# VH-VL binders against Toll/interleukin-1 receptor-like protein (TIR): the designs that were tried, part 12

Target 1, 165 residues: Toll/interleukin-1 receptor-like protein (TIR), of Arabidopsis thaliana (Mouse-ear cress) (q9ssn3)
Amino acid sequence: TKYDVFLSFRGHDTRHNFISFLYKELVRRSIRTFKDDKELENGQRFSPELKSPIEVSRFAVVVVSENYAASSWCLDELVTIMDFEKKGSITVMPIFYGVEPNHVRWQTGVLAEQFKKHASREDPEKVLKWRQALTNFAQLSGDCSGDDDSKLVDKIANEISNKKT

## First folded at step 4 (VH-VL)

Design b08 (from fa08 with heavy chain T98R V99S I102Y L103W; framework fv_fasinumab)
Fold by ESMFold2-Fast, scan of step 4:
Order: C-alpha cells, then structure tokens, then sequence
Structure b08 (fold): chain C 165 residues (1-165), chain A 120 residues (1-120), chain B 107 residues (1-107)
C-alpha cells in the first residue's frame, strides 16, 4: 500500500480544526496519510496512470460532520470507499463529528433536509447508492466527537499504529 | 513580517454601498485566507465571513448573506469587502484578519480597521 | 450558532492583582478557542489560541485553560498596559462567534 491512511472529510466543517490536528498527529507518528483536499491548487487531482489514493490506502478515516452529506463530492467518495471496504481491501474507521450516528444511518436529523434536496436534483439510483453507503458506514464500529478532540485524535492514531505491520 | 493595511474611513448615506480594501504583505493571498470582522462603536466583535480555499467558496454569516461580497485580487495581494444597502446599524469599524488553519493560527494578524459611518 | 458568554462583563483591579475572565460556550467546542486583547482605539491582538497556547511575543503573565464548554483567561500580575477589553472566540465551526467582551480597568 502506498498510504497508511486516507482522510475523507468535509472541509467546510472540519479542515480548519479537527482534520488539521489529526493530520499533524498522524504525520508526526510517521503514518503515511493522504488528506483529500477537494480544492487542489494545481493540476488534475489524479494522473490517468495512477491508482486512486483510496485504492492504495490501508485505512480510511472518514469524518462525517454536519455538512458531509450535503456534498455530492463527499457522498461519491464515500460510495467508493465503502465499495473497497466490502471487498475487504480497506479498513474503514468511522468518525461522527458533531452528528448522531443514527441520523447518519437512516438519513434523518440534519441529513433529512440534505437528502430532500438530493432527491429533487439527482437520479434516484444515485441517491439510493448514497443512502446505502451512509447506512453501511454507520453500521461499522466507530467513534463520536466529544468535548476533547485531542483525546479522539490520540485514540485514532493509536488504533492505526497498533494495527500496522 | 506580516502586515495588513486597510483603506481609509468612509462616510455613506443610508442605501449606499461601501467597499473596504485590505492589502497584505509578508505573504500572498494564495497562501492564506482573509476574514472580516466588524465592531460597532462601544460594542463587541462580530464575524462577517471569509474565504475557505478548500471549498472554493466564501462563507458569510447569515446576518450579512445577500448584502456582503468578499473578493480577492491576488495580483495586488488585496482583499475586499463590499457591503450594500447600508443602514445606520452598519456604522462600525471593519477589520480584516488573517486566517487559515489551526496551526497557522486563526486571526493571528489584523488590519488597523476602517471606520464606516452611515448617517443621513 | 454557538453562543459565547463571558463573565464578568467588566472589572476593576490594581496593578499586581491576579485577574480571571471566564468564557462559556453553548455547545462543546473542544479546545478551538482563542483570546484577544483590544486596547482603546486599536485593533484586536491575539493572546491565546487552542485554548491554552500562548501567542509568540505575548507576556507569560497571560495564560489560558479549559476545554469543551468552560474556558478561563488569567493575568497573573496585572500591569497598567493591560487596560483593555478581552474577547474569547470559538473557531470550532462556522459561523465563528465572539463573547461579548470583558472590560479590564486599572484602579
């Protein structure tokens, strides 16, 4: 594998805080981490000749926050990640950041309005894939954010370090 | 050294628009983002918005949505904040502040402020 | 929106006194909190970031503590030049919000 960790997240909610802190800690521990910045400063995101960073990662840390499911980019990425998880080629670590896992699983709470908009704009088959990916994701064992992000970051980094060979 | 220099004071009538500038030096606007914060006379600080380079969009506080536009001219390293349909309640000192991420620091450097007075 | 409430709204103290200002968030914000000093007629200056990290160049008499919803700014030995308003600010989520401010006067 080229990367130990692929970070999936909604920049709008977490890039300036939790993700920045998590990324620095993973890098400090020499964990090879791909941080998926949706806005790249230069060039094409991937070379046509290169495999997706998701495909060549051992773990995917997916941080689902309040506006994650409002992004079609994030939802498409989650579908891809969960397809690889189903094949057994990647280990997914769910992080629920400021959202209730049950709301993610069933697309209720803040996700209900987001999916109303998706249902009005997108093909039904595409929306169904997004819903299934969120449901499958939320069924995995995961961690919720609390009052101390530093503790959560350490927990994630320790789990990854302990499982690396 | 990092420095943010703002345009001079403005006096406007109700219904007019104002555009405040913030010229940065010691770094480029492509490296970091600029946010805007205002302060009415004798009152506290109020965040208005700023550019999020990852989302590729400027985020505005709901109170100002539809009346404020924040832009950047990278060729001159100057950020702008334009507020339209001015009311007397918009009388305030408007600040630009540097922000990017947790480690770079949120609002670690500020402009000197621009007083905008709205009166009839 | 996350509401930030400071206490007290104002205080008067003598040079050398220990001064404490508290800030409460309406929701958990982990350690994503900064403290700012604003002297009369001047722009705010950041003192603390990440709840407890001292900004470079800021005197060591300033310190921050807390996490989650309760935060404190302490000035261990108040100096005349510390006459200012102090603001906490959460940067956990948009929109960013400030406390209403605490005015510190010498006397």
Amino acid sequence: as target 1 above (165 residues)
Amino acid sequence: QVQLVQSGAEVKKPGASVKVSCKVSGYTLTELSIHWVRQAPGKGLEWMGGFDPEDGETIYAQKFQGRVTMTEDTSTDTAYMELTSLRSEDTAVYYCARSYDYWTGYFDYWGQGTLVTVSS
Amino acid sequence: DIQMTQSPSSLSASAGDRVTITCRASQGISNYLGWYQQKPGKAPKRLIYAASSLQSGVPSRFSGSGSGTEFTLTISSLQPEDLASYYCQQYNSYPYTFGQGTKVEIK
Scores: ipSAE 0.000, ipTM 0.492, lowest interface PAE 13.5, mean pLDDT 83

Design b09 (from fa08 with heavy chain I102L L103W T104E; framework fv_fasinumab)
Fold by ESMFold2-Fast, scan of step 4:
Parts: sequence; C-alpha cells; structure tokens
Structure b09 (fold): chain C 165 residues (1-165), chain A 120 residues (1-120), chain B 107 residues (1-107)
Amino acid sequence: as target 1 above (165 residues)
Amino acid sequence: QVQLVQSGAEVKKPGASVKVSCKVSGYTLTELSIHWVRQAPGKGLEWMGGFDPEDGETIYAQKFQGRVTMTEDTSTDTAYMELTSLRSEDTAVYYCATVYDLWEGYFDYWGQGTLVTVSS
Amino acid sequence: DIQMTQSPSSLSASAGDRVTITCRASQGISNYLGWYQQKPGKAPKRLIYAASSLQSGVPSRFSGSGSGTEFTLTISSLQPEDLASYYCQQYNSYPYTFGQGTKVEIK
C-alpha cells in the first residue's frame, strides 16, 4: 500500500510523546502515514519491509533527536531515505528535536560521543556513509523544536496537507 | 547464523575475581550489543549490564556497580565480563546475550552459559 | 526499577490445554516486552518480542498480547515439549528486568 508519509524517528526519544502527537494529527487529516511501530524479524535488520514503505512514500518526516544518531538502525534508515531524496522520489522534511542542526551536520556536540563509538565498532566506509547522510540531511530546509510541540505538529501537518492536494 | 560460545566453568574462593569470555561467530562483534545476565541455582534471570547504543556506553545494574567490568576485543570478536570481590551469593550461571538491532533491548542469541561456583 | 510480576508462579496442565501466563509491569512499558522459554539445563530462547511479535521458527500455538502494564503469553494447545520455565522481560528502560518466571509442567 502507498503512503503519503514515512516517519523516521528514535523510538526511545520520541515514540510516546512528539511522534504520537504527530501521527494522530496526520491520521486525523486522512494522511496515509507509515509509523514504524511494528517489530521486524530478528536476523533481517535491513529488511526489505522497511525499504518498501520508504520507497512507496511521497514524504519522509525525519525527526532527529538527541539519540537518533546513536542507533545504527536509524542511521541505515536515514541513508536509504537520503538515497531516494537524491533520486527525487521522496521529499524529506527535517525536524531537529532538541538538537542543534549544526551539530547534526558536523556530528559534533551531542553526536560526538555517539560517532566515536561508531568509529570504534563499525566499518569506516559504513560510518562515512552515515556521516554523509546526516550532513546532506542537515543542509535541507528544516524545522527545530521549541516551547510548543503542538505548533510544530500543526506546521508539519499543514505543509503535508497543502502539498498532498 | 550467530553463535555465542562462552568459556568453561570456574570454581573460585570468596574475595577472588572471575573473567568470563563470550566469543561471537557468524556475525561481527562491532555490529552487536552484548549484555550479561546471570541465574543463581533454582532462581530466575537477573540482568547485570550491557552496551547501551542510546548513551553510547556500557550500563551496569546498580547492584554490580563497582564490582563488574564489561569489555570487548573486536580483533578476536570476544566479549568479557569480569566480576571482582566474589561472594557465595555470586554462585550462578552467567550468560552473554546479543541485542542484534542495537536498539530494542530484547535478547536475540544467548551463549550456553558459564557456571561460576564460589565456595571455600 | 520497573518490577515485573508473573502469575501463576507454576502451573500443571494436560496436553492440548490452552495455557495463559500473565505478566504485570509496575509502570507503563508500552509494548517493550519479550517472552522467553527456558528448558532445564539450557539457555533461554526468545519466543515473543514487542509484546506480540512471534520469533521466526517458534510454533504458532504461542502468542503474546497486551500493552502498557498487563501482558499475556498464550499456548493454545499445550504440547509435551513445552515443559519449561517462561519469563517476561521489559526493555522499556534500564535496568532491564525479568519476571520471576512461571514453571509449566504437564500432568
């Protein structure tokens, strides 16, 4: 089934707060939204099922929070999303939730220790792809979280609704 | 196929230290999060600690803080758990277990277990 | 710490019976719960993750349900090979905690 929106997010940071509010608002507006709350089978970390929903989505709302870049799963998902963005098949909407966009762009600040761990654990070429995806992502026009999550949710939903019609 | 092979059983005196190894095959250690769980004879499972990808560091259960150290040697794909100042209450089977996705925290694969007996 | 309480602590049932084991969390854990089977002398084996997702290779007679604070593992038609201890585990927050276990015996 084709989706209007694919939501990429760090579950532990945002699943039960910001993402829950955003998902509810998108559904209320009849926007077909894929929220990855279904667990994938073990041994298929890079399952085609994740790639399939991304590939058939018109928009990707990517919520980069404090611990998004700590997750290799999130980083692999972002690489896939940015590959499709480069091909023009998906429109990416960056959301910086409690993090500085410049820290995401350069993998500094709150991301520095996360990438130090990645560099010690992962193939250097894989880490480079993750860094490149974050840099390209942060160069897109995006929105930052502030004092009122509900206003940000409404702004995102309005932008998607306007482009959907 | 991911497989975890642990070192053999050990008998220690109170006050000694023990270091249990867990060798990973069928996957690379760098792509896994290793946690340690113990089980005293006839009792349930007790989480000791493991790598938390969200914090980018190893987290230890409060009960073991200061006595346990968990390390990894990526060149040999081997994880280690060292427990110091052993007490009779530390007699248990010690398991290493993987969190494949580095995120969810449910345990995918388990080692066979290492029995550590602490007795005088 | 999140306390996980299982009920019953033990049960004895006949082959073919429907068996249910309940797990309660002392605070909300959404669906961050797994179920494990441990046979005598063996390491635990995961049956269920994310409260209701069946592990590949696990018989379809096993199912999980629940969200928040109350969870259930069901064995729809108990088989002799199901003799084991069963544990729930929350992975919503550190420290990870397990239920005390439920021992399933066949009459």
Scores: ipSAE 0.000, ipTM 0.469, lowest interface PAE 14.7, mean pLDDT 82

Design b11 (from fa08 with heavy chain T98R V99T L103F; framework fv_fasinumab)
Fold by ESMFold2-Fast, scan of step 4:
Structure b11 (fold): chain C 165 residues (1-165), chain A 120 residues (1-120), chain B 107 residues (1-107)
Amino acid sequence: as target 1 above (165 residues)
Amino acid sequence: QVQLVQSGAEVKKPGASVKVSCKVSGYTLTELSIHWVRQAPGKGLEWMGGFDPEDGETIYAQKFQGRVTMTEDTSTDTAYMELTSLRSEDTAVYYCARTYDIFTGYFDYWGQGTLVTVSS
Amino acid sequence: DIQMTQSPSSLSASAGDRVTITCRASQGISNYLGWYQQKPGKAPKRLIYAASSLQSGVPSRFSGSGSGTEFTLTISSLQPEDLASYYCQQYNSYPYTFGQGTKVEIK
């Protein structure tokens, strides 16, 4: 089975608010959506299966929130997504949720402290790949969250529906 | 199914140290973060810090920096919080609480609490 | 540190009443706010996360709203078992901070 949309997000920042609304709206429109839900009950934060759902998706909606870049799991996923985007295999839709796009692009603001931690823990080449993925991601045309999550949800769903046909 | 079970009440003298344990079951300790929150008698809740399950790093509230140490023993699925140089104002119920990681601060399961009394 | 201020500090209401508790942050915290219920002698229980999302198993009479600096917890029809202290908590930045609490009592 192939997916129309792969949703990449930091669970606790957005899962029970914005992402739940977006997921319901996409499903209501018969858009086949893989929600990468890092559920506490599931206990799985990293899975080799991530490559399969990403690879067979037409779109990746990537919601970068304040703590997205704090997760090595999310950053590894973004590297994979951006590799497929570079090959033209997937269309990436950036969503900046409560974060400044330039902070994501340059790893400043809240990302600066997160990357100090990563630099102390991980191999330099791995950290560099994470930084490059965020920079390339933030260079794409994207949408920022505002005062009304429902309007952003509708905008995303409309864009996917229009491009799906 | 998910349970956080803490060690029993302790009475300590000023200047002593206390080490409170939090044994988890129903999930693997290393998959999720344990944070510590205290409550003095008749007072509100105060966050002390948390332990990062991915790399073993800690984050402590500035007020406790230098006196608190949070550790985990993966072989026994037990988290620990040690507080040194105890003062009478440290008399409180100490809770362990579970969340996704140190950057995500909404706590879904809590231990029953451990009363630590500091008296001479 | 981000200061969280709750209003009122205490309230008394009758069963069936609509109860509203407000929480204000000293600076913007987006929707990074949770609400907790604590009954006497018990550990806190999470009611709401991300300002408005109900924890599974929490009765639908509880709801949360707000964003930025002003937040509200509403109990649409107060029940006797709702007697407790309620705390808001921000998780936008370290140190995580709680409001001073609101005691809810039956008249």
Scores: ipSAE 0.005, ipTM 0.492, lowest interface PAE 13.0, mean pLDDT 83

Design b14 (from fa08 with heavy chain V99K I102F L103W T104S; framework fv_fasinumab)
Fold by ESMFold2-Fast, scan of step 4:
Structure b14 (fold): chain C 165 residues (1-165), chain A 120 residues (1-120), chain B 107 residues (1-107)
Amino acid sequence: as target 1 above (165 residues)
Amino acid sequence: QVQLVQSGAEVKKPGASVKVSCKVSGYTLTELSIHWVRQAPGKGLEWMGGFDPEDGETIYAQKFQGRVTMTEDTSTDTAYMELTSLRSEDTAVYYCATKYDFWSGYFDYWGQGTLVTVSS
Amino acid sequence: DIQMTQSPSSLSASAGDRVTITCRASQGISNYLGWYQQKPGKAPKRLIYAASSLQSGVPSRFSGSGSGTEFTLTISSLQPEDLASYYCQQYNSYPYTFGQGTKVEIK
């Protein structure tokens, strides 16, 4: 089935708070949302024979939190999302949750240690692709978390509702 | 799809060392958190240790600390578990297992197991 | 270390029966609990994660519930292929610990 929204996030940081409220609000508004809960998929990648939920979604809401870039799964997913964004087939909505956009863009601050670990464990070409995806992602207009998660949830849901029709 | 293939059964004498291998395919070793779990005949599962992505280091259960060493050879996508000073109670099937997501604590994929028998 | 205690240690039931296995943690572990099935001679297979989330491809007759210190695995209608040992595992903190296991036998 075709989705309105593909929701990319780091479960450890946001699954039980921000993401659960966002998902509930999107569903309440009849927005067809694919929630990429890494725990629910039990570590399984998309079947090569099936179209990725990313490919059949109109919007990707990508919530980059403190530990998003610590996950190779999240980073690989972001690379795929940004490839589709470059082709014009998906509209990406960046959400910076508790992180500075510039830190995401340049992989500094909380991401510096995470990328130091990636550089020690992964091929340089793969790490470069992850860095490029984060830089391109952070260059898009996005929203930052603030004092009230409810306001951010409503803002995201309103923007999607206005554009999906 | 991730697949873990372990080395074959071993028979060792008390005091010897054993080194079990776990070959990763379908993914790169560096993107996985490899853990080791053993099971004595007729007994339950016992976690021995594994890579902790949060700390970026390998964590060992205290019971095995000083006797176990877990290493990785990224050039061959192979993880190893070496246990020294073997005793009869170390007779067990040894499994390598991995979490697909570094931050998850549950095990998605398991090797077929390696039987290590320690007897005089 | 967090101790995981399962009840019962073994059970024997007929096909179609509802089977319930409980798991108790000596400390609060939130929902950081998985359930595994191990058939004779095989490596364990995960059925449940995050206490209640069913792994893709696992039959819907399996379900998990609970949080904190008390957890339950339920098989709503036992099938012959469910003959196995079942283990809970906490992953709230190191060292990871497993329950002692519950052996399920079909009459």
Scores: ipSAE 0.000, ipTM 0.471, lowest interface PAE 16.0, mean pLDDT 82

Design b18 (from fa08 with heavy chain T98R D101E I102F L103W T104S F107L; framework fv_fasinumab)
Fold by ESMFold2-Fast, scan of step 4:
Structure b18 (fold): chain C 165 residues (1-165), chain A 120 residues (1-120), chain B 107 residues (1-107)
Amino acid sequence: as target 1 above (165 residues)
Amino acid sequence: QVQLVQSGAEVKKPGASVKVSCKVSGYTLTELSIHWVRQAPGKGLEWMGGFDPEDGETIYAQKFQGRVTMTEDTSTDTAYMELTSLRSEDTAVYYCARVYEFWSGYLDYWGQGTLVTVSS
Amino acid sequence: DIQMTQSPSSLSASAGDRVTITCRASQGISNYLGWYQQKPGKAPKRLIYAASSLQSGVPSRFSGSGSGTEFTLTISSLQPEDLASYYCQQYNSYPYTFGQGTKVEIK
């Protein structure tokens, strides 16, 4: 039905570590969570519509990792999430996992090579939308990964639990 | 509204290459991936490959690895499937199909099909 | 690779009949299964996704059920326009694989 949380992430980077830990903790707290992982959870397997889960979620936890911006699907998903954030219908919680927020904001560092590749393959207006979404995303108050994923998981889960009521 | 229109039928000799096109409308190639499926005369459907939206990489069925190349021209919203070193058993109708939404993995809209006949 | 096996390979039924087609996966695929209809000379059309979700615009006489390794497509009241081949397809893992198809003929 309605979700409390939508998790956006790059599977290659975080599916088997941070996202798995976060998802388990949110579910343990009875927070209805949509995780973009077609292989794992029964609830997600029965709700395959991407746009519908975003539209009916109160929070979006977006985990931008090293290869998030290499994925056109992740970037399209982020554009949709940020459009809803601008309309005030969703609260976005940025998580920078092993990347510098400034690199995400300006598409520098590892993102520079990824966007050079996108510019060679994609429509310029589409690339501009992706860049703008990343810039707007990185302007939001967020958290960076550190030495201990468990602490960050607890921080996120506590924030959602406290605001969810 | 959403349409996938494929190029016309082709007749090729063994050893030749064929490149089938699939022009999309009603959405863009950068929004949703295209997968390719073929069907030999009187036989069932066989998945060949497509863009994996989660990993951002093109995935090919092992049977076609080294002979198939799937590309896209986003300026014209046209996807291509090129198959090389054609054999008589490659005679089939080749379909492009859209993978709807990141989570679904199912093929919701199909092109009309392109018959490729390999004969000598 | 995950093998998909359909039963029966063909069937013949009258208008108004209940038709059941079964699909078996060689390993667990949860509910990552779709059903497709292919009329003679046409491209396939999706009927069902996620094992039991009806595609928008598809008549309610079509339904899907099952999970894990055993799946069923049911047509509750067969109509003349349902003459077609039906295919199941798993999308649990790459490569995607299809069943061999079931041909439905109307008497």
Scores: ipSAE 0.000, ipTM 0.481, lowest interface PAE 13.4, mean pLDDT 82

Design b19 (from fa08 with heavy chain L103Y T104S Y106R; framework fv_fasinumab)
Fold by ESMFold2-Fast, scan of step 4:
Structure b19 (fold): chain C 165 residues (1-165), chain A 120 residues (1-120), chain B 107 residues (1-107)
Amino acid sequence: as target 1 above (165 residues)
Amino acid sequence: QVQLVQSGAEVKKPGASVKVSCKVSGYTLTELSIHWVRQAPGKGLEWMGGFDPEDGETIYAQKFQGRVTMTEDTSTDTAYMELTSLRSEDTAVYYCATVYDIYSGRFDYWGQGTLVTVSS
Amino acid sequence: DIQMTQSPSSLSASAGDRVTITCRASQGISNYLGWYQQKPGKAPKRLIYAASSLQSGVPSRFSGSGSGTEFTLTISSLQPEDLASYYCQQYNSYPYTFGQGTKVEIK
């Protein structure tokens, strides 16, 4: 296990201001966190010789925001994360940021238009896998954003710290 | 040791097309998000578009949609920017750069720039 | 599109002076703001990312502050090699946008 936490999120989403706060808090607590291109810049490469960062992480904190499901990359990543979760090799912590869990579960609300576009561009089997991953993800116990991002950040960091050994 | 090396200056007539290349050395293209920024004479920096690794898609500024195409050849670690239907207003230095990085600040590599001159 | 308004357009100062450049966004961008330095005839170089984080290798006399819509770049003790144009850039949402630039000249 190389990392304690793998962060999955939509980077250019304006609602991902939360990720900056979360990342800083995790690092402050000496929790080894993989996000964005930070590890790649340090010489890590995704290659057949190296296990993926997801595979070598203990926890995956997945932050589903307004535009997460608009990204095919995010959806492919979620499929991989949920596959490892089913095998018991990673613990997934769902974070619903500005979205309702039931909208994620059933791909309604803001996700409805996003999936209409996916259905027009992508192979039906691939779209089905993305939908199933979101449904399975939303069935896990998770946390929703509210009035105070700092409380949510502390809650997430505490849960990781309490389960870390 | 990472370097972005661009193709040489071009002179074009209005209505022509130009394709600028950006070769990555000292690192792999697939681990960088290449964006294109231009600077017209005496003016500031203007973002044209770039690859979003989280979306897996190339995003273009609306002003250039329909005229610009950004592609990558991973086998040669080379990124390309092609601009069609050139106008005199397209005269500028065109840069490739890794300006995507939003959290780590680690990717800040720029090509030397390619001057494209469009004149009648 | 998010409009970035930079001020002043130009300034002239002496070595050792404290220089301040301001950047305002037309809507909230949290801390998704960078500052770039462009010396004559050269490509830009990032000085600051995430509004206040110093880019590796950049002298500590450069600092950034602000969040939301108002941001500041400060050079605490201006040096001759700081003669350049400075640009703010938001990367909160597409399209990414730059301020119009501030030209810094040394007396």
Scores: ipSAE 0.000, ipTM 0.500, lowest interface PAE 13.7, mean pLDDT 83

Design b20 (from fa08 with heavy chain I102M L103W T104S; framework fv_fasinumab)
Fold by ESMFold2-Fast, scan of step 4:
Structure b20 (fold): chain C 165 residues (1-165), chain A 120 residues (1-120), chain B 107 residues (1-107)
Amino acid sequence: as target 1 above (165 residues)
Amino acid sequence: QVQLVQSGAEVKKPGASVKVSCKVSGYTLTELSIHWVRQAPGKGLEWMGGFDPEDGETIYAQKFQGRVTMTEDTSTDTAYMELTSLRSEDTAVYYCATVYDMWSGYFDYWGQGTLVTVSS
Amino acid sequence: DIQMTQSPSSLSASAGDRVTITCRASQGISNYLGWYQQKPGKAPKRLIYAASSLQSGVPSRFSGSGSGTEFTLTISSLQPEDLASYYCQQYNSYPYTFGQGTKVEIK
């Protein structure tokens, strides 16, 4: 595998706080981490002749925040991650950041208006795949954000560091 | 549904510059990656580069590096591709296309195309 | 750069015929391949992604197969509206590259 961890998140919501803290801690522990926040300094997303970073990662830490499901890009990425999870090739670690897991599972609460927009603009089959991915994702055991981001960061980093697969 | 509408045809002299626009509707530009592909008359498709609006990151094919600039105006949901130092070989239909999933790299939607003719 | 080679460059077939177009990559690209249809005077339209996944809304007579370096697009029962050029595209590595295209004509 090329990476230990693939980080999936909505940059708008988490880039400048939680994800930055998590990424720094993972790197400090020498965990090979792909951070998908579009911050590449030289304008490159892929190295030539490489497979998708998702396919070559052992873990996917997926941080679903208020606006994650507003992004068709994030939703397509989640579909891909969950397909690999179903095949047993990646271990998914759900993080619910400022959202209720049940709202993610059923696409209610903060996701309701986002999916109303998706239903009006996208093919029904594509929207259904996005909904299925979110439902399957939310049924995995995961962690919710609270008042202490550093505690959550440590919990995630410890689980990854201590696992051998 | 996502729709891309491009600016009209252009006729330019060798050495001039051209700037083609691509207006996005049905989604916000910040949630899409816009790529540019050209097609010379009677020829196949050639990828030129792509722009990620959320981060302002651009990727250009080596052949066009130094001559092409891809920009965006999020206030009008419009992407632009400017090609400088035009040559007759640059005569082509220029397309903008969306890439939702950068990991898959496939194009979901295409503009109608803009014909740029370079002749003396 | 990864070179994509299509065959044949052109073909003519009758309505109802089974048509196969092949695409070969100069190096392994796993399943990171799409197929596009371009009708005369129109922009390209995606038919297949991930080598074999049919785009929503595309007729089931279109199918894709293959992995690694050899891929095929099949039209099981050619229709008059299928008159078009077809292109494969790899998205395994930058720069993205297209095949040269296959022109499909109806007899």
Scores: ipSAE 0.000, ipTM 0.474, lowest interface PAE 12.3, mean pLDDT 82

Design b22 (from fa08 with heavy chain V99I I102F T104S Y106S; framework fv_fasinumab)
Fold by ESMFold2-Fast, scan of step 4:
Structure b22 (fold): chain C 165 residues (1-165), chain A 120 residues (1-120), chain B 107 residues (1-107)
Amino acid sequence: as target 1 above (165 residues)
Amino acid sequence: QVQLVQSGAEVKKPGASVKVSCKVSGYTLTELSIHWVRQAPGKGLEWMGGFDPEDGETIYAQKFQGRVTMTEDTSTDTAYMELTSLRSEDTAVYYCATIYDFLSGSFDYWGQGTLVTVSS
Amino acid sequence: DIQMTQSPSSLSASAGDRVTITCRASQGISNYLGWYQQKPGKAPKRLIYAASSLQSGVPSRFSGSGSGTEFTLTISSLQPEDLASYYCQQYNSYPYTFGQGTKVEIK
């Protein structure tokens, strides 16, 4: 694989803190990490002639924060990640950052308002696909953020290092 | 081991500009996030700005926006901070500082400081 | 901007005393807080990062605690060499902000 890790996250929520720490720790450990923090709400993010960084990654660390599900870009990315997870080609590591896993699973709490907006703007089939991806994602064993981001970063990096070799 | 060596003291007139240098050794400049912090005589520490590796861009404190420019010359492993339109209130010791260990997130190495005196 | 407030602004204590300095953030910063020591005429030196992690090479008499909005730096047995100003700093969000500092002098 070209990348060991693909990082999926909402830039606005995590850019200056958790993702920066995680990315630098992974790089310091010589873990080849793809981080795509520029968001486009429309159009294509990847060139058709190039395989997605997701497709050529062994692990996907997906950080679902308060505004992750507000982004159609993030939701489309999650659908792709979960498709590859089902095929066994990628190992997904769920991180719930400041959100309840059960709210992610059922699209309740802050996600309820976000999905009302999606239902008003997007095709029903696409919205259903996004919901199914979040439900399947939240069924995986994952980690929740707490008072110590450094401990969580170390846990993630150790897990990847141990399984990479 | 990271070591930061700053340029020497400067005396400037109001309205002039000053450019302070910070030479990095022990690591490649591109592997570090360089920030600038100043301290007026007898006062506390004030963050001016620095490189944000997440965005790949330098960010400045609003107070200095429009007057400060922070640059890096990777060929010489030297960072620079230029402050323009100097006022007497800009008299301070200016420090460069690094975030080398992003897991810890705070300033792990500091330069020795450069005293900039602004007087008429 | 996140305001960092330290107390006390200055203190005077005897060698061997336990000294406590507090730092309060105007909003939650998790554990994204560092403590720095600045001796007269010197650059600041980081003592603590992530609110409670001791910087390598720093004496074990220094410790940090707290999370969210209330943080403490403790010097368990004050030494003459600890005469310095101490600063807390949040790095939860930009702009980074420092407390106003606490001067520690020895009787």
Scores: ipSAE 0.000, ipTM 0.517, lowest interface PAE 13.3, mean pLDDT 84

